# Ledger of designs, part 7: VHH binders against Protein FAM237B (FAM237B)

Target 1, 88 residues: Protein FAM237B (FAM237B), of Homo sapiens (Human) (a0a1b0gvd1)
Amino acid sequence: DFEFQKGVLASISPGITKDIDLQCWKACSLTLIDLKELKIEHNVDAFWNFMLFLQKSQRPGHYNVFLNIAQDFWDMYVDCLLSRSHGM
Short names: E, the ipSAE of ESMFold2; O, the ipSAE of OpenDDE; V2, 0.75 times the mean of E and O plus 0.25 times the DockQ between their complexes.

## First folded at step 4 (VHH)

Design a40 (framework vhh_7yz9_2)
Fold by ESMFold2-Fast, scan of step 4:
Structure a40 (fold): chain B 88 residues (1-88), chain A 123 residues (1-123)
Amino acid sequence: as target 1 above (88 residues)
Amino acid sequence: QWQLVESGGGLVQAGGSLRLSCTASGFTFDDYAMGWYRQTAGNEREWVAFISWGGSTYYADSVKGRFTISRDNAKNTVYLQMNSLKPEDTAVYYCAADTPWEYLLSPSEYDYWGQGTPVTVSS
């Protein structure tokens, strides 16, 4: 579960600040737009609204697309946090 | 340190209106998604409404068409306008802040919570 893993990450890398968290979240959002060739505006708000749409959609397949993108985002996000935290 | 202070709750008759306010301090308000949750005794907190840092709004089915969430970034404040109130809306209302991504992954587990403001709707 993502929140449990984030908690573990914070325990081993206390240099992860809210600023680093926000920087990584923004960078990974833009990277995934390009990587997945999403047909949306190239900005963080568009990515977030697209993900929220997929998560809350009742249409078959949308939630699966959400899960796949969310997993890829989590992997990139963790890597970003570790690379930008003090002591890495 | 971070702080969220809710206000505007009270007693109102069914069909009435209330406006709740939540003022934030100690963090960069503009970078966070803001939400409203409510809780009745013995139950888990229920999501009510959400507004992104960009202003996109989302609502629980139980309040759609009756409640409106908005934010004023210059005042570090999020509002919940509650219209056509029902006895079932009686609860303590909580303001919460999270990054949009943290909300997306775990919407009920916000980083920052306020103290709550009670709302009682009489029949």
Scores: ipSAE 0.056, ipTM 0.427, lowest interface PAE 4.3, mean pLDDT 78

Design a41 (framework vhh_8h63_2)
Fold by ESMFold2-Fast, scan of step 4:
Structure a41 (fold): chain B 88 residues (1-88), chain A 123 residues (1-123)
Amino acid sequence: as target 1 above (88 residues)
Amino acid sequence: ELQLVESGGGLVQAGGSLTVSCAASGFTFDDYAMGWSRQAPGKERELVAGISWGGSTYYADTVKGRFTISRDNAKNTLYLQMNSLKPEDTAMYYCAADTPWEYLLSPSEFDYWGQGTQVTVSG
């Protein structure tokens, strides 16, 4: 479980990925769910859809992994929005 | 194994149109956000278009209004329709996939890119 959590967090955490375009793609692809509503403030629909996706994909009993990923995703999503605000 | 195979590249004149395609296999296509990136010689790789698993789209400013990204989940295929092509659109075009979080236990760097397809715009 711990190794699973560590692997997932390492895969989505900004600054761990060496390929900056892939890192930006992973962060920014999460904002593609609802581009019309993109905001510097949190987009709750995008986050909610992402959380539902994670919940559907998880094995029973992996709820703590889901919560840890959700928190790291939120931080990544906000960073992506701030980085892209000039280009929108 | 996740596999992405691009096709449809070629030589076109400025002002022309071209569609590139990406055939996806080895994963549940419907669950993935998909995109197109390009790289010209001596330039950084640029994400030009993206489409979420829910169908929402993103376009880089350089292509907005000229390019259209779409997906056909029944065919496991991603498309990029390129209109009003310019010489500066000349690049290798790469298909990219963003994996479901449940499959990130053993990620390898660069697994999310295909081999690319060359688009050359003369002018």
Scores: ipSAE 0.000, ipTM 0.134, lowest interface PAE 12.6, mean pLDDT 62

Design a43 (from k8 with D101S S102L L103E E105F F106L L107S S108P; framework vhh_8k46_1)
Fold by ESMFold2-Fast, scan of step 4:
Structure a43 (fold): chain B 88 residues (1-88), chain A 123 residues (1-123)
Amino acid sequence: as target 1 above (88 residues)
Amino acid sequence: AVQLQASGGGFVQPGGSLRLSCAASGFTFDDYAMGWFRQAPGKEREFVSAISWSGGSTYYADSVKGRFTISRDNSKNTVYLQMNSLRAEDTATYYCAAYPSLEEFLSPEYDYWGQGTQVTVSS
């Protein structure tokens, strides 16, 4: 579902704003991607630049990697937000 | 010199399985991301799977996801591709590649390529 996963990325990466939970962003990026290898484990801007690179790349496979990361990141991000809720 | 030796290919019927190996030498294997690519006759080379230097992250092409599994053994300087539920469309020469980082692995201009191993899936 390309349009769905593209929408997921767009909804969570319009830029770093007060509406984005930075702690959940960081937690998810450390789990989903081997950020130590990429040397960006504390740089969420570098993470999103990498995602844009993958999305726009014409190399076979890059787009598939992008889709998998985008979907899994969203799922983990939502779970993180729920775990940090002070409600029910 | 950097060397990558792919092996394990052969002839198999649809629905069968094969395990490919890529033995690496001449570089610090633990510092490199590893991947598999394939090329069918008359087609462009395509991405199959990749694994980070630690083995903590894996990536798959949609056409093989759920059927193929990539793994590595850093103590043996070897990367593996377990291929299950093989289809005629999986017929290709399979190549392994090494990159100094996952970022470079996803950037086509920075790689070390091994010799290919032929996989033929036919009834």
Scores: ipSAE 0.000, ipTM 0.180, lowest interface PAE 11.8, mean pLDDT 69

Design a6 (from k5 with Y104A L105F L106F; framework vhh_8k46_1)
Fold by ESMFold2-Fast, scan of step 4:
Structure a6 (fold): chain B 88 residues (1-88), chain A 124 residues (1-124)
Amino acid sequence: as target 1 above (88 residues)
Amino acid sequence: AVQLQASGGGFVQPGGSLRLSCAASGFTFDDYAMGWFRQAPGKEREFVSAISWSGGSTYYADSVKGRFTISRDNSKNTVYLQMNSLRAEDTATYYCAADTSWEAFFSPSEYDYWGQGTQVTVSS
């Protein structure tokens, strides 16, 4: 469920339940994680599933990786949205 | 047909080292993530290590982190597992596997292809 998967990052940053801007998602994800290595650089659903896996993993450290990626993604995603809104 | 041939297992004393190799054929090796799994007597198959299709990303089970190193040579269609500081609990049959999925980094059930195992026995 895509809506459920988007809720994964929304738990960290309020308001991300709105429709994902795919251009900004691609810009952020290519910077934060090697999506090409995971073959998910063009698949937002695969990215959300990966994040959900990290959030629910019982392995030590995975939740910290999730939190760091989620926080960095949110910060960069908002910056991208603002830049696009102002034509910069 | 897809073939994965693991080799390099044997008997070793605690604290010793072994290098496992997995020779791959019958598929486009460079397109697949590769993993090592092991199965000890009476236990389910467990994850050991994984490497992305290009070799740029690696992941290790906590029990082997700092002791084992996974690597690959795409020009030779081979994945390796360097095992250092071996312990009695590392005794198992080791398998190599391939998967096209990112999930392959974390779950044995997500691997598409499984190779023949190689036995590793760590005992005094």
Scores: ipSAE 0.000, ipTM 0.136, lowest interface PAE 12.6, mean pLDDT 69

Design c1 (framework vhh_7yz9_2; at its last look DockQ between E and O 0.63; V2 from the best seeds 0.00; counts 0 for: pae E 9.2 > 2)
Fold by ESMFold2, look of step 5:
Structure c1 (fold): chain B 88 residues (1-88), chain A 121 residues (1-121)
Amino acid sequence: as target 1 above (88 residues)
Amino acid sequence: QWQLVESGGGLVQAGGSLRLSCTASGFTFGDYAMGWYRQTAGNEREWVAFIYSGGSTTYADSVKGRFTISRDNAKNTVYLQMNSLKPEDTAVYYCAAKRYSLWTPSRYDYWGQGTPVTVSS
């Protein structure tokens, strides 16, 4: 369900659909569940279903939470890419 | 043997400040994201602030603008500067180190023993 996962952020980050490192994507998704202690199942699909829920929610503040988590995800993802680059 | 040792907790009046420190040993500190968490009796542990290995930071909404997390890799230490403290900040504060290794499926989590912070009215 990688295409679904990319679709969740596509409207916010137009460049997300190209050349994604799948290992970093999976690792950062799972790690963010742990770091933020999200009350969801520990798997990548659960994380992105939660992100979609926040994105589409009309409850005040949920969209801002979505944006904050999305920014944290991208920061971790970039760090993951740099770590692999330094080792490779 | 890894170790995380918190210090700087105590009793403080509302509106006051405290600085928590957490000193690490037994692992490569610079490779770890570091965080502060807090817990009150009978409640779930709450994330407070986090600093990534690359230095970027994130904060819980309840502490934004009042708390600042920082790290000193040369001293293997992470800090939490807590300003404008409120009675609702009363909790045991825990330091944590987290890493996901791409070269092994094992996940790494280290926790300190906690340092109590009490903010009186």
Scores: ipSAE 0.007, ipTM 0.307, lowest interface PAE 9.2, mean pLDDT 79
Fold by ESMFold2-Fast, scan of step 4:
Structure c1 (fold): chain B 88 residues (1-88), chain A 121 residues (1-121)
Amino acid sequence: as target 1 above (88 residues)
Amino acid sequence: QWQLVESGGGLVQAGGSLRLSCTASGFTFGDYAMGWYRQTAGNEREWVAFIYSGGSTTYADSVKGRFTISRDNAKNTVYLQMNSLKPEDTAVYYCAAKRYSLWTPSRYDYWGQGTPVTVSS
């Protein structure tokens, strides 16, 4: 679901959509190595603010860091969604 | 041609260790999340461990603290280091490569043929 993927990426901004699976979102936040290294894996607001900063930054490399974290998040999030639908 | 080839399985006594390897060919390994699943006769495949392109890792509760997943992108290889093995770890272990596109609805899932691991009591 491409439109849902766009919605998830848009939710990294302060204007979070209501269509996010919060259980899978929290599971991903707790697992991401970049968030653990920054010690913000328990703070979803800090995660969104950090991603927004990276996305809007003009500094070399920040956008690539954004894309790498976004891709890891998305791979985890989709796997979580698929796992939760299994046997339902 | 996409291919995943597992190796390192075998027979080991409880408390022992094994290292499984999975080598990928035919695709850009570093862009994919890599994982290990296992299956016993009559049961569905269960997730064991995953490592994502950025290095984040996740483990099933049954293997946390005993198994370690790692990758070497230069060698197109993912590893599963299995320590403190138990008889209940006996299964066929499958390597998987997955990628979910951020920009299209494309979903990529590739699987190896499996490697058997038997843990005796």
Scores: ipSAE 0.339, ipTM 0.668, lowest interface PAE 1.7, mean pLDDT 77
Fold by OpenDDE, look of step 5:
Structure c1 (fold): chain B 88 residues (1-88), chain A 121 residues (1-121)
Amino acid sequence: as target 1 above (88 residues)
Amino acid sequence: QWQLVESGGGLVQAGGSLRLSCTASGFTFGDYAMGWYRQTAGNEREWVAFIYSGGSTTYADSVKGRFTISRDNAKNTVYLQMNSLKPEDTAVYYCAAKRYSLWTPSRYDYWGQGTPVTVSS
């Protein structure tokens, strides 16, 4: 559910409620699973379920990990948007 | 026939600097996210830094503020400038190229053979 996924980042990125490029969103989610070597299923839903888990976790350090991955996602996502806008 | 060739590794004193290079061939360099991992004996390979196709960068917390990744698409080369090196930075550094569904439905992962970096106390 794309709306669910957007909701995960809404608290740290108000702009996420605006129009999102679905292709970039999905691609970046999958890419980060590999780049960060996350021990999860290799699919978009698993990534965002993992992100939600980190965000809501009471374990020390998990929220920082969430923020770290969220920032990387945003950087990658913006990179994707910029690249697409230039015809790449 | 894709290839990633690292260079620039060696011995350096703590606080010193080193610049790694990785030259790619056999694939469309500019379409790939390029980066560096490092690995010590007995441990898993850990992510260090990546630069995406559009030039955005990301770093592991342990190297932020000390390492800088950059790329020259005209030379098919990615660089890792390592400053303020610490003994804990000692490892074999591996160049990586990664591409998922950003620009193609296919997944590609390429790895170099690694270049050793030793930081002495």
Scores: ipSAE 0.020, ipTM 0.332, lowest interface PAE 5.7, mean pLDDT 86
ESMFold2 (binder alone), look of step 5: mean pLDDT 81; pTM 0.817

Design c10 (framework vhh_7yz9_2)
Fold by ESMFold2-Fast, scan of step 4:
Structure c10 (fold): chain B 88 residues (1-88), chain A 122 residues (1-122)
Amino acid sequence: as target 1 above (88 residues)
Amino acid sequence: QWQLVESGGGLVQAGGSLRLSCTASGFTFGDYAMGWYRQTAGNEREWVAFIYSGGSTTYADSVKGRFTISRDNAKNTVYLQMNSLKPEDTAVYYCAARTFSGWYESREYDYWGQGTPVTVSS
């Protein structure tokens, strides 16, 4: 669901995200999910729900309370989004 | 109190190898994502490779398959192993560190090193 996913992105970087970047999302989730031998097409929604849970349950910067795969995925995804922005 | 110190740069012939090191002090290294950036004359700084706190890595297309980033949390050090160097890799290389900013902050780097020059001769 694009609207659901856009809401999550807007809460993270309101000034950067105008639309969801599915290429960045799929590329990052494919990389991390494949490391765990999971099927990407079945786990994207589960990953979104997990990320929403983390967003509501934890404050920014609380690295020690996140699973390594979840925080790495998020870091990679946001970096991908930033590299696609136009500025310089 | 907080610093990043790069080493390992120098002059190398095309096809050669160099290993850059970046040692951190004054912060909890393992909580930080670490990156290597480079700047060529007349261009802005570009990212080369990144290693996240959980160990995942990513690379710029221009270096993928030739460069390897790794970290040693016990030594507070991040490494960039550069193989099959090309004249186009000539740049000043910078180490950078940032913490997870996830939900609410624009991405920014908490710390930058001073840079180490790398020159690749044809």
Scores: ipSAE 0.144, ipTM 0.511, lowest interface PAE 3.0, mean pLDDT 68

Design c11 (from y9 with D31R; framework vhh_7yz9_2)
Fold by ESMFold2-Fast, scan of step 4:
Structure c11 (fold): chain B 88 residues (1-88), chain A 123 residues (1-123)
Amino acid sequence: as target 1 above (88 residues)
Amino acid sequence: QWQLVESGGGLVQAGGSLRLSCTASGFTFGRYAMGWYRQTAGNEREWVAFIYSGGSTTYADSVKGRFTISRDNAKNTVYLQMNSLKPEDTAVYYCAVRTYSGWLYKSNDYDYWGQGTPVTVSS
């Protein structure tokens, strides 16, 4: 569910855009599982459930991990958008 | 306003190591992704390594396992540790900051670059 995934990021924005590129969104989610060596299943739902877990956790450090992954998600997402637009 | 200053290049023998540094000023360093690119005479500038603001790193296949990119936000510095150097790594190495505009179509139009630092690897 995209609305659920968007809600997880709403508090840290740079932005929730009107039109989401689902290919870039999915690719970034899966890439971050590998790059951060997350111990979760390699699928989009597992990624966003893990992000929600980190955001809601009261354990020290979990929110900081959430912020770092969320920031990298937005940077990678914008990279993906620009890569697809470069051929114009 | 924006400034990038590279250092650490030089001559090294194959199998050796070098550490490149890039000190940034004029922007909030910790908010931006930083990267290293290289260019050999007659060739296009190629991406080498990238580090995102949250610490994720990516590497070109040609350097994966040999090079390590890192950053120190307190010192506004990004580093490239180059191990197991090969003659094919000989190039001018450029530090870059990625700043997105959304309306630019070419990567060169939105990146800021340093002056470059030459690296020569002898056989």
Scores: ipSAE 0.129, ipTM 0.523, lowest interface PAE 3.2, mean pLDDT 79

Design c12 (from y9 with F50R; framework vhh_7yz9_2)
Fold by ESMFold2-Fast, scan of step 4:
Structure c12 (fold): chain B 88 residues (1-88), chain A 123 residues (1-123)
Amino acid sequence: as target 1 above (88 residues)
Amino acid sequence: QWQLVESGGGLVQAGGSLRLSCTASGFTFGDYAMGWYRQTAGNEREWVARIYSGGSTTYADSVKGRFTISRDNAKNTVYLQMNSLKPEDTAVYYCAVRTYSGWLYKSNDYDYWGQGTPVTVSS
């Protein structure tokens, strides 16, 4: 659940759950997802809804290269956000 | 019974190369993120490289263009190819696995760690 994920991220790094961090987005996404072609707005909710759509389209046990790439992008993006968080 | 066993460390001259290996036993690593970290005497452990479940990779700025992380699913092993080594790369190198995925991401911490393999780069 996205709301659960967003809550967890906010508890780890305050401020992580708002609009897309453009520095981390540029570092991770430009080679993985064409945002202009997909018409995904620059915000976390739109991206997460797209990810959930991809996940729901996959049947259990089936290989999905695009879903794997999208999952990698999300992991990379979140790791970037955590490395840039303030406070200890 | 989950274990990570590292090998390939040693002494090398500046400008040389080393390949570190980390083999997992008791589990298959294919769906988990794997990372390499290093620790220099008197400093905290520093992230070096990561490889994600789908094969994407990321690197610390200090090693970009010199180090390459890769994995071999058939051997249940992750590698760190280190080229153009510098004296400042001298450290104990650790491999680590993160068993939670980005779908349920909690932290940037890794769950299991290897014992470390020392690398010394002489000038």
Scores: ipSAE 0.183, ipTM 0.554, lowest interface PAE 2.6, mean pLDDT 69

Design c13 (framework vhh_7yz9_2; at its last look DockQ between E and O 0.57; V2 from the best seeds 0.00; counts 0 for: pae E 5.5 > 2, unsure alone 63.3 < 65)
Fold by ESMFold2, look of step 5:
Structure c13 (fold): chain B 88 residues (1-88), chain A 122 residues (1-122)
Amino acid sequence: as target 1 above (88 residues)
Amino acid sequence: QWQLVESGGGLVQAGGSLRLSCTASGFTFSSYRMGWYRQTAGNEREWVAFIYSGGSTTYADSVKGRFTISRDNAKNTVYLQMNSLKPEDTAVYYCAAKTYSLWGTPSSYDYWGQGTPVTVSS
């Protein structure tokens, strides 16, 4: 299921799936369910199924919503990676 | 040429409030995650709050419930409303703009302001 989740973002950025931090990935997925008040089950698979739905939807505007959430997810995920770095 | 200009810092008594502003120019403000960091003497800068281009917000535990980050894309401005201030909130506050590209080759873009000092008296 994690390979599926990575595949959703890989369709936008093929190099994105290398060296993924699972803890940050899960935390950011679940956090976005809460912050965006998504009407879905509170788990990582549900989040990425919703993202795939938006990505493949024929409805106007759904792809833009997908891109906005994806950009927020990615910025948040990278922030998580950086905050877990050792050092001063 | 990009620019981030902070304002609104100053001296305030404990329990008081301040509103910091940061106005951006020279880049597409609405595409960036905006953030506030703070730094006390002898320490590294620490994260305070982020507001993402899609509107999501996150806060450090130490400020959650007391600080609110917001943005006005029409004014190219990000705000930090700071309520119930404590002496521990005394620091220089920095505005930052960051994004990590989703398109094509991975890349990042980072801009920093000059800082605005905040002093909270006991």
Scores: ipSAE 0.236, ipTM 0.594, lowest interface PAE 3.3, mean pLDDT 84
Fold by OpenDDE, look of step 5:
Structure c13 (fold): chain B 88 residues (1-88), chain A 122 residues (1-122)
Amino acid sequence: as target 1 above (88 residues)
Amino acid sequence: QWQLVESGGGLVQAGGSLRLSCTASGFTFSSYRMGWYRQTAGNEREWVAFIYSGGSTTYADSVKGRFTISRDNAKNTVYLQMNSLKPEDTAVYYCAAKTYSLWGTPSSYDYWGQGTPVTVSS
């Protein structure tokens, strides 16, 4: 559910309301599971459920972790879009 | 008047270590992906390591397990800790900054330092 996933990032990235590239979105989600060494199932749904968990958590530090992962995701996602637009 | 200034390069023996630093000014450092590239005469510039704005890191296969990239946003500085250096690591190392923006058409812009030379003797 990409609408749900976009909703997770909507509070920090207004640009996410635009149409997304599904291939880049999925690839970046999976890559971040590895780069951040997240202890979750290796699939896109698990990643965004984890992101939602961090975003809504009342535990100190979880929101900062959410923001860090979200920043990395955005950087990687835009990079993927640029690469695809250049035929790469 | 953006600027990236590298330091820490020099001559080191094989198996030795160096720590490169790159200090940035003139832009919002924390919003940029920072990275290191290296280049030898007659060859293309190759990426070495990146650290994204959120802190995720990635490395070229040739340096994995030996190099560590890190950043200190309070100091506007990115570092490259280079351990177990090999002669093939000899190159000019360049600091790079990249920011990503999705506003209408996706775009990015790169800033580059002047480079710092690293020589690893056998």
Scores: ipSAE 0.718, ipTM 0.863, lowest interface PAE 0.6, mean pLDDT 91
Fold by ESMFold2-Fast, scan of step 4:
Structure c13 (fold): chain B 88 residues (1-88), chain A 122 residues (1-122)
Amino acid sequence: as target 1 above (88 residues)
Amino acid sequence: QWQLVESGGGLVQAGGSLRLSCTASGFTFSSYRMGWYRQTAGNEREWVAFIYSGGSTTYADSVKGRFTISRDNAKNTVYLQMNSLKPEDTAVYYCAAKTYSLWGTPSSYDYWGQGTPVTVSS
């Protein structure tokens, strides 16, 4: 579920659509090389459900590499959204 | 205290090259997306290039094929190699480090340098 992430987008730039942008999602999916091995990188719901599971686990060191990749993906995704929004 | 320090700007003739450097201190450089922006008098800052923690890069259409962004995490430094410079590239160039909150309260964390001037003569 993207409810939290929609809040992040609204906080960063109120002018950005809160819906998922499939073009930016696909462009950034290559960043998810470790998650690709889990076959969830192209399924938005599966990806976020898995990320939410990892976040809720709160386990020291548990899947930290995947969380770091998710952060890199998120940075690229948000920058892509901002670029498209500003590109007119 | 954090800082980003840009260097390498100056005067160059059209068709020439410059290499800008930006050295970071006071934060975990390797965890941030690094970027270059530029600003001309009377205009807003525009993005030029980004390099992400994983090494992926993106470029503004105006600089594609001419500029190359790179980073050296061991030196806490990001570079912008500028080739085939045009008078339109004349600007103050700014280094920025940024990341967005993924899990916590919606926010972004960013740091900005003071800028380095680049003048391209015709």
Scores: ipSAE 0.347, ipTM 0.636, lowest interface PAE 1.2, mean pLDDT 75
ESMFold2 (binder alone), look of step 5: mean pLDDT 78; pTM 0.782
ESMFold2, look of step 7: ipSAE 0.057; ipTM 0.441
ESMFold2 (binder alone), look of step 7: mean pLDDT 78; pTM 0.781
OpenDDE, look of step 7: ipSAE 0.718; ipTM 0.866

Design c14 (framework vhh_7yz9_2)
Fold by ESMFold2-Fast, scan of step 4:
Structure c14 (fold): chain B 88 residues (1-88), chain A 121 residues (1-121)
Amino acid sequence: as target 1 above (88 residues)
Amino acid sequence: QWQLVESGGGLVQAGGSLRLSCTASGFTFGDYAMGWYRQTAGNEREWVAFIFSGGSTTYADSVKGRFTISRDNAKNTVYLQMNSLKPEDTAVYYCAAKTYSLWTPSSYDYWGQGTPVTVSS
């Protein structure tokens, strides 16, 4: 669910919920799954459920892993947005 | 008080090179994505190049292969190396720090004053 996925990142930065492009969001999620070679179902919902697991985990280090992956996602997502504005 | 101070603009002949610099103060530079935009008379401001806090870069098709964006976090500076300049690159170039970092408030987009670049034929 896109609203669920959006909510996961909004828990770090409320501003992240603005100007979201669904095509870029989905493409970046799938790309990160491949880049991280995650042992999960290769779909957007599975990826964001994994992100929620990391964020909600009380285990030491999981939140730092969450922040690093979230930043990687955000950087790729912005790359996609800028490319679409000027080269799509 | 935040500042973005641009330098390196000027007059250059077609085929030449210029290096623009933008030095930041008053915010945590390393947490911000940094970019260059340009504006020509009668046109809207156009994105040129972006470099994210993690070091990934993206370029407008019109400048890809000719321009290179880089950053030096120790100096709080972002650079735009412009090679093989063309008359159509003539514009006022603006440095921007953007709120695309997860840890930066979304309301704080910072802009420089602009530096003019004129490419003569």
Scores: ipSAE 0.006, ipTM 0.182, lowest interface PAE 10.6, mean pLDDT 76

Design c15 (framework vhh_7yz9_2)
Fold by ESMFold2-Fast, scan of step 4:
Structure c15 (fold): chain B 88 residues (1-88), chain A 121 residues (1-121)
Amino acid sequence: as target 1 above (88 residues)
Amino acid sequence: QWQLVESGGGLVQAGGSLRLSCTASGFTFGDYAMGWYRQTAGNEREWVAFIYSGGSTTYADSVKGRFTISRDNAKNTVYLQMNSLKPEDTAVYYCAARVYSLWGDYEYDYWGQGTPVTVSS
């Protein structure tokens, strides 16, 4: 669900997750699935389950992959928010 | 203190290629998202491409498949490789850097002066 998805990123950007724009959230999730060439359906829930897997993994490197994707997600998400407010 | 310097613009024939460069100074380049915008006479500045600190990229629909954005953090430089140029790509191209806020207050505060690109048929 959405609260689960927010929880995955709360440790990275707790302040920004309070008032979420669902259209931008979904668009960014789907874009990152495509960019990372994941072998999954274009599905927001599948993306966030994969993120949780990376975050909780004890394998070397998995947490760094999580951090990189999470940072890119927030950068894209903020750009989407600004585009909606500025008409860009 | 901070500076963004664009280069690589010029005149090119339709179907040709150009590579724009933007070199940054005065901030920790690798932590910032970098983008390219363009402006034609009489129109607002239009987003073209963005590259995020982790390497993910996004493109405007008008340039997908033709333009490629990349970055070299060691050189504090972002690039825009423009292929299959069309007359409608004629514009002044601007480099932009988003100020990284630790807690989510992102602004497009840093802009270059622009580099002109003219595509003739």
Scores: ipSAE 0.179, ipTM 0.539, lowest interface PAE 3.2, mean pLDDT 80

